VH-VL binders against q86iv5. Designs and how they scored, part 46

Target 1, 237 residues: q86iv5
Amino acid sequence: LDSCSICVDFVGNSLNDLLNIILNSGVIGTCGDLCSAVPGGQIVDTVCDLLCDYVGVDEFIKLISDVDPDPIYICEKISVCKTNDNAAASLDLVQINPQNGTVGGTFTLSIAYTVTNTIATGQLAFNIIDPTGNAFGDAVLLVQQSPEQYTQQFQFQATPSEQESFPNGLYTVQALVCEGSCGSPHPNTYTLANGTTTFTISGADSSSMSGAGSFSGSSQSTQTGAASGSGSGFALF
Short names: E, the ipSAE of ESMFold2; O, the ipSAE of OpenDDE; V2, 0.75 times the mean of E and O plus 0.25 times the DockQ between their complexes.

## First folded at step 20 (VH-VL; framework fv_rosmantuzumab)

Design bb3 (at its last look DockQ between E and O 0.63; V2 from the best seeds 0.00; counts 0 for: pae E 2.6 > 2)
Fold by OpenDDE, look of step 20:
Structure bb3 (fold): chain C 237 residues (1-237), chain A 120 residues (1-120), chain B 111 residues (1-111)
Amino acid sequence: as target 1 above (237 residues)
Amino acid sequence: QVQLVQSGAEVKKPGASVKVSCKASGYTFTDYVIHWVRQAPGQGLEWIGYIWPNKGRTGYNQNFQNRVTMTRDTSTSTAYMELSRLRSEDTAVYYCARVPLYSSGWFDYWGQGTTLTVSS
Amino acid sequence: DIQMTQSPSSLSASVGDRVTITCQASQSVDYSGSSYMNWYQQKPGKAPKLLIYAASSLQSGVPSRFSGSGSGTDFTLTISPVQAEDFATYYCQQSYRYPRTFGAGTKLELK
């Protein structure tokens, strides 16, 4: 397991819990006091403790309490994630299938991109904009991606929910490759490449079914050239 | 082979203190968290607290009202639990158990238990 | 604290039977796609033994007749087929947050 990925995952998933603990607790004197209050089992507690100890409890609280907390930026700031100001990439393909679908149908988004200079810590992100201007999307964390061609697939079902009604019309897909968090105002964040495509949805307005549109992103990353470094050791630091 | 060996049975009077030991062997002592759990006669399991042997970090169940102190000796791979101001209700079997650091928090190995009897 | 409600408190079965024990948490014990629920077996005069961790993962050395399922607040331990050595008390336990808490136990008895 990559220490950077672990850090970003922890901060991303536990940020609200950490903030609540900080706000509701009196003086937090130790990393132990902070991390033991975070739910998510022993691994979360362990990761929290390691990260907190690395920078100290005061600095850790400061980073978490930022006005615009960015998990990637936080992990970069504590030197768990690396940065590359010279990162470079291009988009090769943005495709959605089917191009013409119906409400309730399943769509597959395929994004191909080429890294030309190593992405140290970044994202592959996409946004889908419906005909009304409402947007939804997802992102994948990129860690130490060497120069190579990569492909990522996303799948979603166009089932109406409180978050997205999936009206009939033309949809726009925006894909982005970034160093850092896409759209983040923090240092060491750059959009490396962007691309767009469109698709249509047609069908009956089934407004009444409160189905939670769960974005089940099955990420099939076909990494062709990943050298199987067998090193099993959770060497976080 | 992983083993947690606890100290022998204790008989104490109300108001006294008891210190139970748990000696670990067969693994790296500092790579696991030691937890303590007790079980009153014919009752269920109650979590007491934990200690991180690597740095001595502790967490306690608030129901014990600050009567619990957990320590460790890394040189001997031994964890200790001290319970003070003993009451009759503290009569129970006390267990130590280990939890892997990078896990969801299960107790994979247990000590054999230490019986504490608190009686006047 | 997360309360664990275990049912039934006792169960009678014969060797070869299929038995199911349930555990309900007072709140969800899921985090980042995983469930933080564990199951233990305890025999008289012995320490508890880990059977299942992370709701459905079988501990090494535990027979495959034991299985765990569930997510969120509702979890199940299944023993099938029950063997003579399986008559014991079973406990669920959440490892989602502190304090750690256990179910009250289910005693499996020979019919």
Scores: ipSAE 0.744, ipTM 0.906, lowest interface PAE 0.6, mean pLDDT 91
Fold by ESMFold2, look of step 20:
Structure bb3 (fold): chain C 237 residues (1-237), chain A 120 residues (1-120), chain B 111 residues (1-111)
Amino acid sequence: as target 1 above (237 residues)
Amino acid sequence: QVQLVQSGAEVKKPGASVKVSCKASGYTFTDYVIHWVRQAPGQGLEWIGYIWPNKGRTGYNQNFQNRVTMTRDTSTSTAYMELSRLRSEDTAVYYCARVPLYSSGWFDYWGQGTTLTVSS
Amino acid sequence: DIQMTQSPSSLSASVGDRVTITCQASQSVDYSGSSYMNWYQQKPGKAPKLLIYAASSLQSGVPSRFSGSGSGTDFTLTISPVQAEDFATYYCQQSYRYPRTFGAGTKLELK
């Protein structure tokens, strides 16, 4: 892993803890004071201290306290992640199989995209919008994605849950490739490409309180570099 | 071969100070945090504190009431722990141990221990 | 501070037995999908030796008869089968927050 990925992972996992420490503590004079209070193993303390020391404790607190909670943006502001205002990409395929499925069935989302000018730090993101307007999805981090063709696949089971009941009807898939965080108004952020597809679900399940499936991703390229990710959070945009 | 070699046994009177050394070899000294842990006779393990050798940054267990000072000399790959205002309950074996910077925080190698006896 | 409760405080076992030792933390020691719980063995007059890190990962050079499991607040060290060299005291330790804390220990004795 590179320093940009480490930064984004740290900020994403620790932002709420950092905010709580800053809000609940008196004056914080050193990076050690701030970072030793963050829960987690030695690696969390180490990464926090390195990033905080890079910009200085006062600037680090300022970035954590008064910016939109956006790990990519924060890591760009502290210069650990690069930006490219000329990044360029296109979406070659947004496809979901089966096109017509059932509640409880497994769906595979395949996304292919071509980078035509390096994505320095960005995202591949998608939402799935149900017939009532409720949405779920995921995003994966893209770091130094050179000009190449890439593919990713995601799977989920249409198992009803509190978050998503999977009603009968037409579902819309939206996919985006971005420099920076998709949907963000922050500087150095661009939607590079977007695409859509649809699928249908038949059959309603009365057990809507059951759990939902997880998301998993993989990627490949025409060269040795690749982007990858797993379903963990839910991103709306 | 990774080694942490500590200084020899100490006998002290109450009110004195002791400085224990921990000489590291077989690895890059500044890639690991040095922690200190003690064990009173017949008792369990008590964490004392840490020092980051590359920056000299320290953190101490509050139970020691500002009686602990940790230092290091990167040119000799040696960590030091000084305990002041000694009292009889400080009688224990004192260990140094290392923790990788990019880890969950386990103590992967320990020194042999330094026995401190505090008696009048 | 995170209190660590080990059980039992002592055990008697014969060579060949299966032994389990439990450790309960006063709060979860999970962070980002990992458990920050470690296990050590200590023989009389010797420094502790790392057995298990991150709840279930076996340290290099440690025999496979040692295993760890658990998450959140509840963790278990298992020794199966117990060998003559395994009679020692065992400690759990959390590396989730400062101060780092240890369980009180479990002494495994020969019957």
Scores: ipSAE 0.448, ipTM 0.770, lowest interface PAE 2.6, mean pLDDT 87
ESMFold2 (binder alone), look of step 20: mean pLDDT 93; pTM 0.950

Design bb4 (at its last look DockQ between E and O 0.67; V2 from the best seeds 0.63)
Fold by OpenDDE, look of step 20:
Structure bb4 (fold): chain C 237 residues (1-237), chain A 120 residues (1-120), chain B 111 residues (1-111)
Amino acid sequence: as target 1 above (237 residues)
Amino acid sequence: QVQLVQSGAEVKKPGASVKVSCKASGYTFTSYVIHWVRQAPGQGLEWIGYIWPNKGRTGYNQNFQNRVTMTRDTSTSTAYMELSRLRSEDTAVYYCARVPLYSSGWFDYWGQGTTLTVSS
Amino acid sequence: DIQMTQSPSSLSASVGDRVTITCQASQSVDYSGSSYMNWYQQKPGKAPKLLIYAASSLESGVPSRFSGSGSGTDFTLTISPVQAEDFATYYCQQSYRYPRTFGAGTKLELK
C-alpha cells in the first residue's frame, strides 16, 4: 500500500468521525487529541497522526472542515498524493455482460483504458442510470499509473433495494477516467476520458423490497505491468 | 528476542507517587506504541494509557483523573509510568505492553509486571 | 466506553473437550470490514498472552486448537481439543476505540 492510497482511504472512511470530533470536542490542541478519538484501531490512529503532523493540527482541521471535502484533494493538499496536470488517457472499452439481463441477475462491467501520460492520482469511475433516471455507481482510486493499458472489472447483482429498484427498461452506463476525483470542483481535477454503453433489464419482480442490494464490487485489476519486486516497505513519509 | 523488562515491586503510602519503568529490547523502540495495563488482585485488566515513543504523544484513561504521567527515554529504550496521589485501590500489578503501529491494536508482548502495594 | 461482557465467568472442562467462550461488546467494534477484537490467555502470576487478534487471526506460535470468530458485537473464542496447559483465565479486549477495555475474564478449570 502506498502512502497516497492510505491517505485517501483514511480520509474517505474517517471523514465523518473526524468532523464529529471537531464539532463536539471543543478546542483540539494537538494531533493526538484529534486522532486518539477516531475509531478504527491503532492503524487508523497512526495514519491520522502521521497526516496531521505533516501539516499541523490547525491546517489539518481546516482541510477536513472544508464545505466540500474531497479525500483525494485533501491528500494532494498535504502533499501525500501527487498531481499531474498533464495526465492523459483514453477509454478503449466499456462493456457490460449480459447486455440483456433480468432482475436478480449478475452483471459484469468491464472497462479498458490506456494511459498516455501518467495519472498521478485519479479515479476510474462509473455510473449506472436506470430508466427512471436514478443513478448508482462506484470508483477505484488510481495512483501513479504509468503509460500502459489497464482493465478493470466490476460486478453487481440487480437485486432490488431501497437504493435501487431495478425497473424494467434501458440502462445507461457512464465510465470516466479522471485525474483527481471525478466530478470534483477542486483544483487538479480533470476528466481524461469518458464513454457510455447500454443494457436492458426485464422481468421486474414486484415482490417485497426486503433484499439489501449489496453492491459486491469484486475489482479484479489485471495489471499486466511488470511487478518491479521492490520491497513494500511502508515508507509513508 | 523481544523483551519488556519492568522495574521491581513497590510499596508506597497513600498520597505518594510511584514511577515504574519498562525497558524494551530486541526491536526498534520507536516503531511501536507502549501501553500500560493494571490488574488488581483477583480482578480483571484495566487499561491505563499509552505513549508513542517516537513523538512522546500520550493518551490516558480518564478514570485515573489526571494522576497518570507517561514518559519515555529513546536513548535507553525505556518507557515510564508515574502514578501520583496513590490510593489503596491502586494496589495492583502494572504491565507495560507493546502494540505495533500498523496493526488493529493488539498487545503482542508484555512486561513481567510490577507489583504496587499501597498501604498505610 | 465500550463495555465488554464475557461469558461464562467460569467453566469446567476435561482434556479433549471443546470449549467456547463468548464476548459481547456494548457497540459494534467493526471498522472498514475488520473487527477489532483480541483474545488473551493469562496464567497465575504471569502476564497475559496474545492468542487471537482481529477477531479470527491466530497469533504466531499459538496452537491451532485456538480459534476466534464473530463480528459486530458478538465474538467467540473456541478451544478444541482442550489440553492440560490450557487451564487458565481468558480475556477478550476491544481495540476499536479508546479507552481500551477488557472483558471480566473466563476461568477455565479442570473438571
Scores: ipSAE 0.659, ipTM 0.871, lowest interface PAE 0.7, mean pLDDT 90
Fold by ESMFold2, look of step 20:
Structure bb4 (fold): chain C 237 residues (1-237), chain A 120 residues (1-120), chain B 111 residues (1-111)
Amino acid sequence: as target 1 above (237 residues)
Amino acid sequence: QVQLVQSGAEVKKPGASVKVSCKASGYTFTSYVIHWVRQAPGQGLEWIGYIWPNKGRTGYNQNFQNRVTMTRDTSTSTAYMELSRLRSEDTAVYYCARVPLYSSGWFDYWGQGTTLTVSS
Amino acid sequence: DIQMTQSPSSLSASVGDRVTITCQASQSVDYSGSSYMNWYQQKPGKAPKLLIYAASSLESGVPSRFSGSGSGTDFTLTISPVQAEDFATYYCQQSYRYPRTFGAGTKLELK
């Protein structure tokens, strides 16, 4: 596991904790003051301290406290992750199975894509737009992804929650391959390819009085050539 | 052959200070964090703080009211803990223990303990 | 600070028994799919000895009759079968956040 992935995973997992520490602790003079307060055991403290010491505590705090903070962008700004303004890719397949399902059912989104110029630090991401316009999604980190053909699967269960009720109707899936964070306005960020598909939820009464559920997606790296990547939370674009 | 060998028992009066040493051998001293933990007679374990030997970074349990200072000497592979303004409730066995820098944070090896008695 | 509630405070057992010791943290000690809970054994006059780290990983040289399980806030140490050398005090400890905290201990005694 490379330093870029370690940085993005750390920042992505710890960004809210870091912001809260900075907000609630007025004066932070050393990387130790900041990093010892981040939860997650010794490894998280060690990684935080290494990255913070690399750029200096004041610059580290400035990057994290940005108006629109972005884990990939932060790791690019500290030069742990590389950029490629000429990255290029295409989407070969965006499909979802089943195309017609029910509330509570499990859906598998399969995305195949071809990289034609290296993605230095980017994402493979998706949004699912429900019939009312509410969107949810996920992404996986792409690091130094060389020109090859790749496949990725995402799986989720349509369990109603306060976040998403999964109403009957037509759902639209948007998939993106990006250099940088998909949807980000930051420099060195590009949408390289875009694809869509649809599915429906119907055929069962979706009205339920049961408790809340949650969206739970998982990323599986399925290799057709050579690949490097990791999942990193919800994608909103 | 990993060893953490601590200094001998101490008897002190209230208001005094004590400095306990922990000499490491059989491993790379700067690749592990040294923690200090104490145990009062008949009681459980209380975490005191840590020191990173590679850069001297420390963190302390606030229960000690800024009475603790941790230092190290990398040339002798020795960590030190000084506790000042001693009180009778500081009577305990004091342990050093090590934690790998790239780990979830378990204490894999412990010193033999140093008994401190604080009495009037 | 994370409070650690360990149960029971003491337990009597015979050689050959199966025993369980529980530990509850006041908040989750999970981070990125790992649980930051550790278990130690301590005999009178001796330093604690690591048994289990990361909730379920057995330390090298520890007999397989010791096992750990759990996630989130609820964790269990199991000893099966209990041997004569296992009569000691057991502590859970979270390594998720500073300050590091320990359970109050469970004394396992010969019946």
Scores: ipSAE 0.572, ipTM 0.846, lowest interface PAE 1.8, mean pLDDT 88
ESMFold2 (binder alone), look of step 20: mean pLDDT 93; pTM 0.950

Design bb5 (at its last look DockQ between E and O 0.45; V2 from the best seeds 0.57)
Fold by OpenDDE, look of step 20:
Structure bb5 (fold): chain C 237 residues (1-237), chain A 120 residues (1-120), chain B 111 residues (1-111)
Amino acid sequence: as target 1 above (237 residues)
Amino acid sequence: QVQLVQSGAEVKKPGASVKVSCKASGYTFTDYVIHWVRQAPGQGLEWIGYIWPNKGRTGYNQKFQNRVTMTRDTSTSTAYMELSRLRSEDTAVYYCARVPLYSSGWFDYWGQGTTLTVSS
Amino acid sequence: DIQMTQSPSSLSASVGDRVTITCKASQSVDYSGDSYMNWYQQKPGKAPKLLIYYASSLQSGVPSRFSGSGSGTDFTLTISPVQAEDFATYYCQQSYRYPFTFGAGTKLELK
């Protein structure tokens, strides 16, 4: 288990809960008071407690209560996630299949990129912009990616929902590789590479407003060199 | 060898309280969380709550929130569960179980169980 | 609360057979790439014994004839080949969210 990933996942998934607790609770005197109120299991409690204890309850609340809370930045700030100001990467391929699809169809987005200097903590992000200018997308956390070529695939179904109606027309895909959170204003955040592609959707049937476009990201990260460090120890610090 | 040894069987009347002990040995008491689980006769398993021995932090199933109190004595490596206002439905075997502190929450070692009988 | 539906409630098998028990959670129990599902064996008059954690990790000292699989909401425990000492009740348990919850159990009986 990667401590950075766990930290980012915790903060990201619990951010709203933490904020609600902070806002609705009177005096939060201890990390225990805060973390005990967070919905979750033992891992959530443990991670919350460790992170909070590391910086102190007041500083932790301050970080969570930021105007633009960024999970990656928060985890970097508390030194759980690393930064690399010299991180470098290039985008090799942005491809969507099929290039011409229909409403209700399944699309596969493939992104290939090359890391030339280690990405300490970053993101692979994409945005799909429909013909009306509405955008939707997703991101994958990148942790300690050494210089190598990487490929990520994303799949989505073009089923109309409240969030995206999938009108007929030309769609634009934007892919980004970032150190830090893509688009974040926080320190140690910058775009390493970007690329675009397009595809079309036709045959919008107005009738079936049914299903939320669920992004099923199958991350086949062929990380060859995972040193099997068998150390079972959840060492965040 | 890791061991959790619980106190003996209890017979109580409705409205009474019971305090069950769980003595840990063979490992560092503060590196693990103690959970409590009960099992009514011929029934499944029901989670009651947990205590962190290092900090004394507790969490309870809401079903028991107003009746259960978990404590620990680090000097004796002993965890305690007290259940008050006992009812006939509280008749069960009560187990303490060890959970690694930095784990997802599996019970790797169990006490032998304490039988509680609540009868008029 | 997360509901755990375990099936079947009972199963008869012979020594040497392959047995599969299923557990379905009312919601996903995945977190940070892991599935927070555990399996236990319980014999009459004894405490439960841990078999599998993280859906597929075998507990130390547990025979390799036990295996776990699954993710999200659907999980399976497999025993192959079944031995005479394996006739017991088996429970799944989610540790994704408090309160922790168990399946109703599956009693494995000798045919």
Scores: ipSAE 0.575, ipTM 0.830, lowest interface PAE 0.9, mean pLDDT 90
Fold by ESMFold2, look of step 20:
Structure bb5 (fold): chain C 237 residues (1-237), chain A 120 residues (1-120), chain B 111 residues (1-111)
Amino acid sequence: as target 1 above (237 residues)
Amino acid sequence: QVQLVQSGAEVKKPGASVKVSCKASGYTFTDYVIHWVRQAPGQGLEWIGYIWPNKGRTGYNQKFQNRVTMTRDTSTSTAYMELSRLRSEDTAVYYCARVPLYSSGWFDYWGQGTTLTVSS
Amino acid sequence: DIQMTQSPSSLSASVGDRVTITCKASQSVDYSGDSYMNWYQQKPGKAPKLLIYYASSLQSGVPSRFSGSGSGTDFTLTISPVQAEDFATYYCQQSYRYPFTFGAGTKLELK
């Protein structure tokens, strides 16, 4: 793993804890005061302390307290992640299999894209919008993606949960390739390509609830639970 | 060959202070955090705190916050723990142990222990 | 602070037995898909020795008859088959959040 990926993963995993510590603490005078309070053991403390010391505790707190904090943007401002305002890519394929499935079934989303100018720090992201307008999805971090052709796949099991019941009907898949965080208003952020596809869930009463699982959002994962993204069924971007 | 060699046994009276040393060898001293753990006779393990050898940053269990000071000397690869205002309840074996810098916090090598007896 | 409840406090076994020691944390010790539970063996008069880290990862030089499992709040150390050298005290320890805390110990004794 490179420094940019480590930074983005740390900020993404610890942002809420950092904000809570800042809100609940009086004076935070050192990186140690802040970082030792973050859960996740010594490794998280160490990564936090290294990043915080690099820019200084006051600037670090300012960056993570931004009105719209964004892990990629924060790591770019720290200068651990690079930007490329001329990044370029196209989406070659957005495909879901099976195109007609059932509740409880497993679906595989395949995305192929071509980078034509290096993506310095960006995302491959997707939303799946159910028939009622609720959305779930995920994103994969892209670091220094050179001009080449790439493929990525995601799996989820359509297991009903409180956040997503998987009703019968037509589902829309939206995919984006971005420099920076997809959908972010921050500087150096661009949607480079987008694409869509659809699939259908039929049969089985989707109004019933069953045990919950999780969709980890990592590439090539298989889940036995409901797919999840950023929070309560809202669109990722 | 990784070694953590601690200073010898100490006998102290209540109210005194003790300083225990822990000399590291066989590895890069700054790649590991030194933690201190104690064990009262016939009892379990109790975490005291840590020191980062590169920056000297410390963190202490609140139980000991006002009485413990941890330091290190990177030129001799030695960590120190000083416990002040001793009381009979501080009678224990005191261990230093190292934790890999990029680990959650497991103690992969331990010193041999330093016995502290506090009695009047 | 995260309280660690270790069970049983002692147990007797014969060489060749399968033994199981449990550890329950007062809150989850999982972070980013890893379980921050570690296990140690301590023989009388000696320092503790690391057996298992990240709940199930075997430390180098530790025999494969030791194994760890669990996630969240519930963790298990298994010794199968028990050997003569395994009679010792075993401790679990969480490394999720400071202060690091240990279970009270489980003494494994020869029957």
Scores: ipSAE 0.652, ipTM 0.868, lowest interface PAE 1.1, mean pLDDT 88
ESMFold2 (binder alone), look of step 20: mean pLDDT 93; pTM 0.953

